# Ledger of designs, part 15: VH-VL binders against o04291r164to392

Target 1, 229 residues: o04291r164to392
Amino acid sequence: DANNPAGLLSIAEEALAEFLSKATGTAVDWVQMIGMKPGPDSIGIVAISRNCSGIAARACGLVSLEPMKVAEILKDRPSWLRDCRSVDTLSVIPAGNGGTIELIYTQMYAPTTLAAARDFWTLRYSTCLEDGSYVVCERSLTSATGGPTGPPSSNFVRAEMKPSGFLIRPCDGGGSILHIVDHVDLDAWSVPEVMRPLYESSKILAQKMTVAALRHVRQIAQETSGEVQ

## First folded at step 4 (VH-VL)

Design A09 (framework fv_ivicentamab_arm2)
Fold by ESMFold2-Fast, scan of step 4:
Formats: structure tokens, sequence, C-alpha cells
Structure A09 (fold): chain C 229 residues (1-229), chain A 120 residues (1-120), chain B 110 residues (1-110)
């Protein structure tokens, strides 16, 4: 029930629980991609899910920035996601133990000439966990949530984001371990069998997006390390 | 007690500019989405613009490029900057509040309105 | 695209009458419809949101119904305080704006 702040918080906490089980647990069946590592000095591997709705990818890596800085960088989605056209923050609600809930409308560029541009209507929950980790978790609001959501634009196909986001854990030596989950349900699209190679392309793009986020944060860390330390 | 008080209306010549203010009390403007709605004399209601709690703004197609909605959180006040005014912009302008931080575009509180007359 | 048509434009009624106002959307707007009451020289007042949810403080004689493209506002026993103009409003085309109001229905004394 997304019709009030308490309902939005309930949705946010359900999304967080599901996100954490994807990021750190075995909620879905993950297949590690041979040769698909997040980049130099990575401590993890890019994986895609099997036996889940839509397409899910996850990645893990070490970054030389503190958790709060990593969260700030990644919350500015257009800075690292090249196909992001616009991000509009519609509402900001204080919630949780110092956490925030944001209602966000996002428009994406079409990934190919054969696919429509996508838009998303999401709830993003940012909070600090008991162990000092930061989490930024996002999911779509749909007709099923019974709350504030708009129809798809006539120029766009409404996509559904399943619980996705970033878990950023502090390291004892400084820096952070970044866990990324990107989960999109493509069941919202009607795609004929002849276009099935387009789904394979979408899986590859999801993997590249998780890698792009990690590489972007590392690039910023490298650019600032000489001036700060 | 929630109150919205508009000001800044008046007589202005075509091509002129005017800035409307809406002073809010009993709630914080930054925690709600805020709208301007107008009504020409003897006519119906017409939506003008919205600013959401997060700061995003949207406009009616005829208002886009001429009108700018903004707010000052320190003064708890909503504004509408109106440029290149035309005779058909003559109307009572209301500020109206959307529900607490929820994106449902209906209006639970309205100010009493301020009259803008554009006349040559 | 989301035109809202109200009927009738005006109606004459007596205290105690049952009054029905209709609002038709040009396209399916689900239940994203609100009703407002406006008295001469005053700002509109919200009566009903989400097609049928009565706003707090609004008398129970007001009832909203309908979904999709056909909506109705009913006043079960008209009171002197109810002579006013009533407007419907759709919010289905958010967030890019394009809110539309119906043309209004004036309820006047017979």
Amino acid sequence: as target 1 above (229 residues)
Amino acid sequence: EVQLVESGGGLVQPGGSLRLSCAASGFTVSSNYMNWVRQAPGKGLEWVSVIYSGGSTYYASWAKGRFTISRDNSKNTLYLQMNSLRAEDTAVYYCARGPWELLEDYFDYWGQGTLVTVSS
Amino acid sequence: AYDMTQSPSTLSASVGDRVTITCQASQDISNYLAWYQQKPGKAPKLLIHDASSLESGVPSRFKGSGSGTEFTLTISSLQPDDFATYYCQQSYSTPRGYLTFGGGTKVEIK
C-alpha cells in the first residue's frame, strides 16, 4: 500500500530484505560468467541469475572510497549510466533510522533501434545498517502497490525494476566493498520469438551496467586519491 | 491549521511580467508537491504548473517557456514567475497543495486566489 | 488526449432532492479522479479523491462512484449549502503534467 508514508516505508523495507538476499545470499540461482570479472583488483565476479523473473546481474568489488562517498556517487545515476536520459526526484520522505525514501521517475534511451525507450517509476530507499554499511535499494512501484504511480508515456514502455541497488561495506584498512544487484523484469515487453537475440543483448547490457558502476567509482577514487591522501 | 495565501496579482499590460507568491503556514512547502491552477472569469479550472517535493517541475504546454514555478524553503513560500503575458492569461491564480509527499495529483488545500488582469 | 466531459452543465434543484452529476473521460483513467466544490468568489474545495474516497470533513451525503471512463458524483439529499459549481479532475497523465478538469456543473436553486 503505497498510498501513505507508512505504506511506503513497508514497501521500502520489504525491498531492502529482498535486495540483501540477492546481494549476499542465495535467493536466486547465480551463474558466474567465465572471464567476466569487474576489472583490475576485483575481489568478485559478475554473475547472472537463472530461474528468476526477468534479468538479474550482480557484481562485487573493492573500491578505495568510504561507504558514504560511494553511495553519493552511485545515487547520481546519469553520471555512470550512459543510457540514462533523465532522473526526476518527485518526493523525498524521511524514514527509517536516519534513512530516506525517494520517489523517482527515470527515462532511459532506447538500447537499440529495435527496442522502445524505457521509463521507470521507483521507490529508492537509502539507509545505514547496524554494521556501518550503507545501502541504496530501489524497486518499481506498480499497480499492485496501490499507491502513487503514473501510466507509461506514449513514447516509452514502462519497465519494472525488481529490488536492485548497492550494498557498501566498510573495510578495516579504509575503503569499501561494493555489492551491486541490477534486476529488471522484461515480462512487461511483448517480444516475438524472432527478437529473442535482443534479450541476449539485454543480458549483456545488464552485466556491462554493473561493471560500469564499479569502474566509474574506481575511476573517481583514483582521481581523488592523489589530492586527499 | 493549514493556510495558503496568494499575493502579487494586479493589472499588467500585454507583454509584461508578474511574480505571484503563495505563503504557506501549518505545513512545510518542501514536504509536499505544490501547484498553480488558474480560472478565467466565468470559466472553469485550468492547471498551470507543479513543483514536487524533490524539486522537479512540470508545466501545461501553453505555460512552458513563459512561466516558472519555484519555491523558497527558508520563507516557506511558493512562486510563479509569469513572463510575456497575454490577454488570455487573465484569471484568478490559486496555489494548491498536493497530499503529504505522495504523488497523487489532486489538491487537498487551496489558497483564496489572486487576480491577474492582462489588459491593453 | 484526456478530455473530461461533465453533464449537465447546469441543473436546477430543490433542497432535499437527489442530485447526480456525471463525468466522462475520453480514455481509461482507472480511478484517478477527484471531485471539487466551488462556491462563488471562493477557492475550490476537495470532496472526493480516487473516484470514491470521501475527504475528511465532507458530509456523507456526497458519494463518488465509477472507474475507467464513467464517473458519478451523487448528493443524496441536497442542502442549502450545496448550491455550487462542481468539477471533476483526472490525474492519470502524471508526472509529465497535463492534468485536466471537467467543464463544471452548476447546481442552482429551482
Scores: ipSAE 0.007, ipTM 0.552, lowest interface PAE 9.8, mean pLDDT 80

Design A10 (framework fv_ivicentamab_arm2)
Fold by ESMFold2-Fast, scan of step 4:
Parts: sequence; C-alpha cells; structure tokens
Structure A10 (fold): chain C 229 residues (1-229), chain A 120 residues (1-120), chain B 110 residues (1-110)
Amino acid sequence: as target 1 above (229 residues)
Amino acid sequence: EVQLVESGGGLVQPGGSLRLSCAASGFTVSSNYMNWVRQAPGKGLEWVSVIYSGGYTYYASWAKGRFTISRDNSKNTLYLQMNSLRAEDTAVYYCARAPWELLEDAFDIWGQGTLVTVSS
Amino acid sequence: AYDMTQSPSTLSASVGDRVTITCQASQDISNYLAWYQQKPGKAPKLLIHDASSLESGVPSRFKGSGSGTEFTLTISSLQPDDFATYYCQQSYSTPRGYLTFGGGTKVEIK
C-alpha cells in the first residue's frame, strides 16, 4: 500500500527488515564464490544465494570513511555503477522519523543484444539506526503497492528489485564496515533460451554491483586520505 | 575460432585523421568490453579507450576529444576514429577483449595490431 | 592516477634460473592486477589475472603473488620460450575501465 505516507513507510520498514535479514542474518543460504576479490583489508565475503528466487549476492568489507560519507557516495549510483544508464528521483518524502523515502526510476544497460535492457521502479529508504549505522535500502514497487500501472518504457523489460542496498556500520577505530546486498529478478523467461542462464543465476551478474560499490568507496577513501602520487 | 584482426593503420600527417577497424570472429563485440591499447615503437603498453557491452565509453585523458571508440554490431566490428593526430600518437594499435567472465579486469584476446605512423 | 612501476626494467638470465619481477602500485589496488607476456613483434598474452590466478594453458612455472601495493611475478625455472617482455596491469582505478600498465620488464639471455 503505497497510496499514502503511512503506507509508504510501512513498505519501507518491511524492506528494511528483510534487507537487514539478508545483510547480517542467516535467513538466506549464502555460498562464498571461489576466486572473488575481497582484498586483504576486508572481512569481505562475496557470496551468492542458493535458495532465493532471481539473482542474489552480498559482500562486506572495511572502508576508511565514516558511515554518512559512504552512504552519500553510494546513493549516487551512476557515479560508480557504469552499467547504470540513468537514475531519476521522481519523489522525495520525509519518513517522519528523520529518514527519507524516495521513488526512483532506473534504466540499466543490457549485458547482450539478445535481451532487452532492464528498468526498475523502486522505493529507496535512507535512515540512521540508533547505533549510528546508516542504511540505504531499496525495493521494487508493483501496481499492487502503488507503483506504475502501465507497461515498461519502450524497448525495456521491467525487472524486480527485491530488498537490496547498503548497511554501513561505524567502527570503533574510525571508518566503517560496509554490508552490500544485491537481489534482483531480471525476468529470465522473457529472454531467448540460450541466454537464460545469464539472467536466472549468473555468478558474474550477481557480483557486479557488490564488487563495484566496495571498490569505488575504497578508491575514494584512499584519495580522501590525502594520498596524491 | 576466437580472433581479433585490426586494419586501417598507415602513414598520416600531423593534424590528420585516421579510422581503425577491428573485426571479431568467434564471439560478439557487443557482448564484451572492447578496448584499444597502443604501444609506441620501443615503448610500453598504454590504454586508449573502452566501450562497454551496454555502449558506455571511457577514454584516457589525453584521448578525450580527439579519439572516438564505436562499434557496428551488424558487422561485428570495433572502430577507433582518431582526429587531430600528433607525432606522439605513432604506435601499434591493438584491439583487446575484456570479457565479463573476468569481470572486465583483464584482456584475454588481443589482435595482432596495426601500425599508425604520424609524420610529415 | 594509479601509477604502476616495474623493476627491474631489464634483467639477464639463463635457462633454468629463477627470475622475479616486481610491480608496485602508487596506491592500494587490492588484488586487481594482471600479468602479460609479450614476445618481439607479437601481441601481449595474458598469463595471470586477479594477482595469482593462472590463465588456462599457461605453464605452472609462472606464479603471481602479492596484494595491495606490491606484486611479484616469478618464473621458477626459466625456459627458452620465456625470454620476453612482461607487463603488469591494474584494473582497480575508478571509473572501471581506466586501466594502467607498468613500464615493462625485459627478460633477456645472459
């Protein structure tokens, strides 16, 4: 029920609870991917889900930036996710608890010419938790939840983002622990059969967002430390 | 067989233009990150440009505004349009594939290269 | 800018020798490093990706190691086919696709 502010907040809080369960909990069965690049300074496990619908991946790592700064960087998705074609913020709504709810339309580039590019219509919820952690979580809206009633934009296939995003927890020594979850359903059944494995359970697609986000934040942290060589 | 073949190199005067081609066989250019890498005579490798599978392009800072990477999916061919050429652009130009299986982080297939000489 | 420095620029070695090539990044690049071999008049060939992962068909005498800012390529028992120039390459820099190569290390006959 996304027809009013109370309904939007309810959806946002549901998304937050499910996202936190994926990011830090055991509700999802995560399998560590062989050959992933967590780096020596990370607690970083990059894993794919074996029991979720669609494609799910998570990662975590240490970054030398405070939680609010990490959140600010990652909210500007096109700056670090190069497969992101455009992000349009359609509406910004105060959540009443100091948090912010945004209605967002995103277009992605297609990984192949054999399948149409995907687009997303999502609710993004940004809030500060009592422990000083910052959360940016996002999920798709459907017509049942007050999302778009029409078909996708011409030449795009509407994809579904399941609760995904960033949990950024402060470290006692300074910096943050960044938890990332990417969980999407790209509608594999709308693509030619030869391409379905790429869209229904691709290790490569699963890890692209999580690895890109962690890498980008770490690069900015190194630059911000004043290292100019 | 998976292969890349460059063509279009040659002698051009400073300030001139040249268009390089890179024909792919055994795979589809639009499904990969395709790169141009150059090597001046007796020197090391220098990255020039990339076109992502989705069509997004990046350039080395010195190449921006002068060079344009593009592709023709119907011909399965990658291009590099080079304008305002300078003597220091003299190099062997390679096209190279960075596949999504390697997270686009390494070049697994290279062409044989095509020589561009910029002199009066 | 992520500068990559290789040392030595040139080394002389004999068949059977153990040779070590070093690559240093000006900033932390985690394990986002590849190694290439280039023979005279030929295109480069990928040897190692992800700092230590050997490419299919590459002999096991080639080993990559390191992380962060210091990386090494080791050839445990040099063969005649190994006299070539070796390049490291980082892919950590933002934006993705902004790639930097080392200056190269020429391994020549002693």
Scores: ipSAE 0.037, ipTM 0.607, lowest interface PAE 6.7, mean pLDDT 82

Design A11 (framework fv_ivicentamab_arm2)
Fold by ESMFold2-Fast, scan of step 4:
Structure A11 (fold): chain C 229 residues (1-229), chain A 120 residues (1-120), chain B 110 residues (1-110)
Amino acid sequence: as target 1 above (229 residues)
Amino acid sequence: EVQLVESGGGLVQPGGSLRLSCAASGFTVSSNYMNWVRQAPGKGLEWVSVIYSGGDTYYASWAKGRFTISRDNSKNTLYLQMNSLRAEDTAVYYCARAPWELLEDAFDIWGQGTLVTVSS
Amino acid sequence: AYDMTQSPSTLSASVGDRVTITCQASQDISNYLAWYQQKPGKAPKLLIHDASSLESGVPSRFKGSGSGTEFTLTISSLQPDDFATYYCQQSYSDPRGYLTFGGGTKVEIK
């Protein structure tokens, strides 16, 4: 229940458990995208039922930055996600365990002129795990959670973010292994049949988000190493 | 069906200005990353500028402050306003589409190019 | 920035030959590389994206390979229409833009 701090922490812990199951486990059957070669940017995408869960994508790669630095970069979503119009942090709440809970409102640019832009109301939970890994996970807040919900902004359609985010594991000798999960429901079922091909294109959007995050962090890591200076 | 058609090239005096146009058909410029790429006579390809589907713009370091990329969504047309032109800007200018299907990593549709000559 | 070096700058070949063109990045660009073909007086044409993904409509004799800093374009059996200049292009730069092309490799008739 998102009505109070204890309820928000409960939602945050639930989101974390589900995110970790997607990032490292078998909660979802991952199918490798055709045409992608295994390498530093290995990516798997799962086609999830459009009537239930939208589309999920995951990626994994090595980054020459420590976990906290990677998290700081990726938490600044507009810096790496080109389709992100604005991010408003509405509240910042200490979780009591060293972690942080943020309530965030995000607006996205429309993917095409055929459909309205999407917006999100989310809870983002950042915390350090027992093994020194850092996690930033995020999910939508809805009327079902009892938390703050607003109507979509004018000309926007409310989208739902399923547990998504970043798991950043430290590597021996420095650097990190970055795991990314992006799982969103853009509400394709509310649009006319003629516009539903846009939903299929959201497989590409999910891939863009995971690839953009990984590419951006690797770019900054290379610049910071002094190789470009 | 899908095509880009450039226009506006020509002879310009050093220090002059010129505006290039790129008309798109079969797709919408606002739904894609649109780029300008140039090629000096006998030389290789050189990236000039991009406008994102969301409207953000970026430029090659030598183009910043002199060149402005823009679009008119109602006319489905891309523009490149070039000011303070130099002899080194002499080139064929191409407009090119980087679609989100290719993660904006490659140019799948190119115009035929328009020649800009900067000379007295 | 990411400097892209192609070798050789010129290559002489006969129809039926296997042709190999190399592209080297000054830094690791993972698999964010595309290949283009340009004939005199024409716009470039996309052949390969993501280092090895063949563009729709491009003949299967074209093959891209490599990752990191070394990339190769191979034409397994050169056809008359393949005499052209070939360019590699990296897309790893941030922001998206600041794109860099190789210097080009001209494939000429022997």
Scores: ipSAE 0.007, ipTM 0.498, lowest interface PAE 9.8, mean pLDDT 80

Design A12 (framework fv_ivicentamab_arm2)
Fold by ESMFold2-Fast, scan of step 4:
Structure A12 (fold): chain C 229 residues (1-229), chain A 120 residues (1-120), chain B 110 residues (1-110)
Amino acid sequence: as target 1 above (229 residues)
Amino acid sequence: EVQLVESGGGLVQPGGSLRLSCAASGFTVSSNYMNWVRQAPGKGLEWVSVIYSGGTTDYASWAKGRFTISRDNSKNTLYLQMNSLRAEDTAVYYCARAPWELLEDAFDIWGQGTLVTVSS
Amino acid sequence: AYDMTQSPSTLSASVGDRVTITCQASQDISNYLAWYQQKPGKAPKLLIHDASSLESGVPSRFKGSGSGTEFTLTISSLQPDDFATYYCQQSYSTPRGYLTFGGGTKVEIK
């Protein structure tokens, strides 16, 4: 139930558990996209599963910044999110456990000849884990949550974000390991013929978003190092 | 067959304005990252501006405040509005497509170019 | 801040020669590098993207290699159609940064 703080925290904790299973586990079968080579950046892994809802992509890489600083950078989504029309933070709520819950509305263009622009109503949960890792995870709010969801904007189609986000683990010797997951559920599209080109487009879009986040953090790390000498 | 065709180049006095057009065929400009790249006579390639599929734009530092990239999706045409032109803006201007299917921005389709001469 | 330096600026070669062009980035750009060929009076043509991925229709004699800050374009057996100017281009700074090209390398008939 997304109508009160306890309900929002419940949704946030469920999103965290699901996100961690994708970021570090085998909750989704991960298959590398054709044409993508693994490198130091560990980019180009996409979920290809018969039973997986939607499209998922994940990436992992080393960054020369501490976990909290990485999280602060990535939470400023307009600084690195391409193909985005607007991002509005509607509410910021303390979770009561040291974490923060945000209600966010995003408008995003989906580059396909068949699909309208997409919008999202999401809950973003940021918290520190016991091992010093920081997590920022996000998921869509739907009518099923009973919360403050609205209809799609005119000329937009509501898309659903499954638990996605960032897991930022401290490294020995300084810096962090950044894990990124982007997972979109296309179940909102009811016409199979329309969904086929959108499906292929969405997997490339998901991969671009995971790569963009990683590159952005690395660029800021390089600029920060340059300030010393 | 995919093509880009530029037009609108010509002779302009310093301080003047000019609008370049780039007509696309065989694909849609709104589904790709569309760029302007220029080349001064006898010089190398220099990136000018991009409009991403979502409509967000970016510019070379020297172009900010003077140049505006835009598109008309109904006409499948890309534009570059150039204001406060200087002699050093003299160049052949190319429009180029970076397909969003590529992870990096690389230009797989280029127009033929249109010459802009800024001279008094 | 991602300056791209190409060397040499001009190269004289004969048909059948192995030609090597280098591109140096001022900072680590991983493998986000493309190579272009431009013939006089023509628009540039994409040869290689992702540092080493050959574009469809480009002859196999063209090879890209390298990562990080040092990149190489090699033409294993120069053909008459290969006399042109070649450019490297980085895109590591995108989508919120600026694209930069190298200064170009002109491959001329010896």
Scores: ipSAE 0.142, ipTM 0.676, lowest interface PAE 5.5, mean pLDDT 81

Design A13 (framework fv_ivicentamab_arm2)
Fold by ESMFold2-Fast, scan of step 4:
Structure A13 (fold): chain C 229 residues (1-229), chain A 120 residues (1-120), chain B 110 residues (1-110)
Amino acid sequence: as target 1 above (229 residues)
Amino acid sequence: EVQLVESGGGLVQPGGSLRLSCAASGFTVDTNYMNWVRQAPGKGLEWVSVIYSGGSTYYASWAKGRFTISRDNSKNTLYLQMNSLRAEDTAVYYCARAPWELLEDAFDIWGQGTLVTVSS
Amino acid sequence: AYDMTQSPSTLSASVGDRVTITCQASQDISNYLAWYQQKPGKAPKLLIHDASSLESGVPSRFKGSGSGTEFTLTISSLQPDDFATYYCQQSYSTPRGYLTFGGGTKVEIK
């Protein structure tokens, strides 16, 4: 139940566990993406999964900023994610463990003329882990999990986000290792044929999101080092 | 066949206005990042403006407030509205496509350019 | 915005020569650099993207290398069709639309 604080925390913890298994684990089979432009660092790895529901992409790279600063930057999606129209924070709830749960509504511009614009109703969970890592994990809420039961906004198709987000691990020399996962399930076989371009669009969005997030954080780190160190 | 064709260039007085058009064929302008790049006679390339596939626009600092990039998806055409023109705006103006396959980081298709001359 | 400096501005060469063009970024742009070829009276053509990836249809004698702030375009054996002006371009800046080109390097016949 997303309207019950205990239920929201339960959903958040379950989402975090699944996100971590995708970000750093081997529970999901990852395939390197041929032809995909990698991040600026040679450590940046971009891969997609085909043994999960929908399409998932992950990337990993080094950034010269501390975990909390990286999280702060990436939580402001419209500043770096192209075609992100708006992000509205509907509520902010303390998780009782030092973490924060947010209910957010996001609108995206259509990535192609063949797909309708998308919107998301999600729970975003931000917390510090024991090793000093910071995590920002997000997933869609449905009527089954206490989310919205009504139709999406006019001219938008409600999209579903599986556990996705950022794991930001501190480096001993300073800076961070940023792990990114973007996982969207559009249930392609249950949608009308006219909606099938949405499936291809989600792959493009996942690829662009992982690269854009890494690039944006590195650009800000570089500007900070050049101006104020 | 993938092609961009510019039109609308010509002679204009300082302080005047001019609208450039760029007709696309073989692809759609609203699924790509579309750019304007200019080149003064005998000089190098200078980026002017971009419109993202989602509709967001960005401009070179010297172009902001004077130039407006737009598109008409039904005509598959990109536009550049240029106001308060100066002699230093004299250049060949190219439209160029930055496709998603290149993460919108490079221009794989260019038009042949249209010459804008601003009298002083 | 990032300043891009190319050297030399003009280079004289003969067919069969090895030609090297350098592009220097004012700040680290990783590998977000493209190279273009422009012949007199023509639009530019994309040669290389992502610092070192050859565009489809471009001859293998063209090679891009470098990362960070220093980049090189090399033509291993200059052909008559290669006399042109070459430009580098960065795509690292935010917003991504704030693109900058180098000043160009003209490769002319000796």
Scores: ipSAE 0.030, ipTM 0.587, lowest interface PAE 6.8, mean pLDDT 80

Design A14 (framework fv_ivicentamab_arm2)
Fold by ESMFold2-Fast, scan of step 4:
Structure A14 (fold): chain C 229 residues (1-229), chain A 120 residues (1-120), chain B 110 residues (1-110)
Amino acid sequence: as target 1 above (229 residues)
Amino acid sequence: EVQLVESGGGLVQPGGSLRLSCAASGFTVYSNYMNWVRQAPGKGLEWVSVIYSGGSTYYASWAKGRFTISRDNSKNTLYLQMNSLRAEDTAVYYCARAPWELLEDAFDIWGQGTLVTVSS
Amino acid sequence: AYDMTQSPSTLSASVGDRVTITCQASQDISNYLAWYQQKPGKAPKLLIHDASSLESGVPSRFKGSGSGTEFTLTISSLQPDDFATYYCQQSYSTPRGYLTFGGGTKVEIK
């Protein structure tokens, strides 16, 4: 139930468990995408899932920043996701376990005039794990969870974010390993049939989020570390 | 089928203003990242500005405050309003599309360009 | 800080020659590099995107290679239609920085 702090924490922890299962490769079938590249010196791959609703992608890579700094950067979604129009934080709630729960409303740009822009009502859970890893996990709130009723904009189609986010693990020598999962259902049946494959299982849509996140963090790491004069 | 056609270039005195137009056919300006790129005579390409499919705009640092990118969806046309023009702004101005299919990372369609000359 | 340096600035070649043009980024840009061909008086034409992916309709004699900071465009057997200026362009810095182009390489007849 998203109407009280205990209910929100329950939803957050369920989302975290599912996100971690996806990030560690145990929840869905992943197919590696040839030619889809997460960025320079990355240790991972970009893969899409074929056995899920919507479109799921995951990637991982090394970044020369500590986990907390990576999380701070990536939580500012409009700074690195070119498809993101606006992010409004509606509420910030302490989880009682050192973590933070945020209620967020996001508007995305429409990829074509043939489809309406998508919006999201989500819960974002940020916490530190026992092994020193930091996680930022996000999922949609629906009417069934006691979440917000309808979008504030009449020109948007409500999309659903399945558990998605970032797992940031510290490296022995400093820096982090960043794991990314993006799992979104953009309601393909509300778009014309010619655009439906793009919304059902597009490697283009999968690549945009995961690659953008890795590229952005590594770009900032390069600028701050002084690797190139 | 798919094309961009620029217009509005010409001779203008330093300090003057000029508005460039870029008419699109075969696709919609609204659903693409649209860019202006310029090229001074005998020189290389230089990025000027972009308008995202959702309407956000970004500019080269030297263009901020002087240039404004905009679009008119009903006319399927991209614009560049240029104010306080300097001799250094003399160039052929191209409009260019960065499409969703290329993750907005490359320009697959270019207009023919329109020449802007800033001189007395 | 994503400056693009092209070399050589000018290259003289004959029909049938193998031509190689180099593009160097001041920082790692992964594979976010495109190559364009521009003929005198004409708009640029996209040849290659994502460092090595050939654009539809572009002859197979054009090949892009490289990643990180060093990239090459190779024309395996130069044709009369290939005498033009070539530009590389990075998109890695957007929207936080500008799209940047290399200075261009003019391929002229020997």
Scores: ipSAE 0.058, ipTM 0.644, lowest interface PAE 6.2, mean pLDDT 81

Design A15 (framework fv_ivicentamab_arm2)
Fold by ESMFold2-Fast, scan of step 4:
Structure A15 (fold): chain C 229 residues (1-229), chain A 120 residues (1-120), chain B 110 residues (1-110)
Amino acid sequence: as target 1 above (229 residues)
Amino acid sequence: EVQLVESGGGLVQPGGSLRLSCAASGFTFSSNYMNWVRQAPGKGLEWVSVIYSGGSTYYASWAKGRFTISRDNSKNTLYLQMNSLRAEDTAVYYCARAPWELLEDAFDIWGQGTLVTVSS
Amino acid sequence: AYDMTQSPSTLSASVGDRVTITCQASQDISNYLAWYQQKPGKAPKLLIHDASSLESGVPSRFKGSGSGTEFTLTISSLQPDDFATYYCQQSYSDPRGYLTFGGGTKVEIK
């Protein structure tokens, strides 16, 4: 087993547990970000305290699509994540009960010429829970035996994705409740002090990422509704 | 069809008052941030005020104390009460929606505008 | 205060040209920038939000780019319908003065 499928499944299950504790619990200290729109249809976007490693944001909102359709849309990351340069699926492994493990390499555009572009080596786990919820969770790989090793890249700084993703729960009467967690460590302290405000604003970028996902799904729902009439 | 229609503009003397209205249709008015933006003849766009879905209000520094933004969700209507009007307040006043899904306040729907002329 | 400076104030171009409009913020506004098109006698129309996200129904020849303090709107192949005034707008600062527009760029026939 060069790819160590049992080890990858173990990592996937750990990622799922940690993701769920962030999405629906209090695993980190959450505070509401300035600029969130109050109201009956608003999403509850919150940011973590400075005592958490990296930058995390979470959001939840109602969408008029079924869980599997929402997951299908959001798994096509370049369609809604503006700063995503490329996504390469290195491996696809069935996990049982219809679940799937993917090994993914992602490159992001640099925010400016003064900062290096970031890249990620991740495991993405997609599965259906017994209550009909669908989950897509993702995390960076450690230097595990059997993990993918890409060619050397001299123009990128490796970023770390902490357990992040989407929990999509069915609603009574149709539609879904979408929970989003985006938790990344872009290594802001590795850049000169003058550049740190740009990486501190990655807290805003993480928040924009969660809003972009929700907006994209709602736009697709609206277009599908228009087609059906 | 999503639509905003302004009314209430007209000619008024310096020191006078006007109340503008904006009738909204085709969307859930109560959930959206609503804004007033003005444009003096031949000049650029200038933000005036915002009212959040929860009722919080914010104003351009020059508008504070003279202008009051309000909303009536039961009538799907936005208002701008303008007091102590000056010649420099002469402008077309636009009603604009900032959808709650956008993190930045960008105005995706605009009314046709209503002209306010302050002269004497 | 987050002052927004657009250049040029007026630009002459021919159909088929590639035109670029620049918007400079006095302070870092991240990606909190929108672009609008306004034709004479009409209300503005949103083209781009979040610096580079194209609004539904807006032609793909319009492209926004940039972050921080320098932003550009590019029209890759100018069409007759594109002769208009263009405005940038930021929403990054706190609500007491957070919404400011650039001075506008008028794109007119050469």
Scores: ipSAE 0.005, ipTM 0.415, lowest interface PAE 13.1, mean pLDDT 78

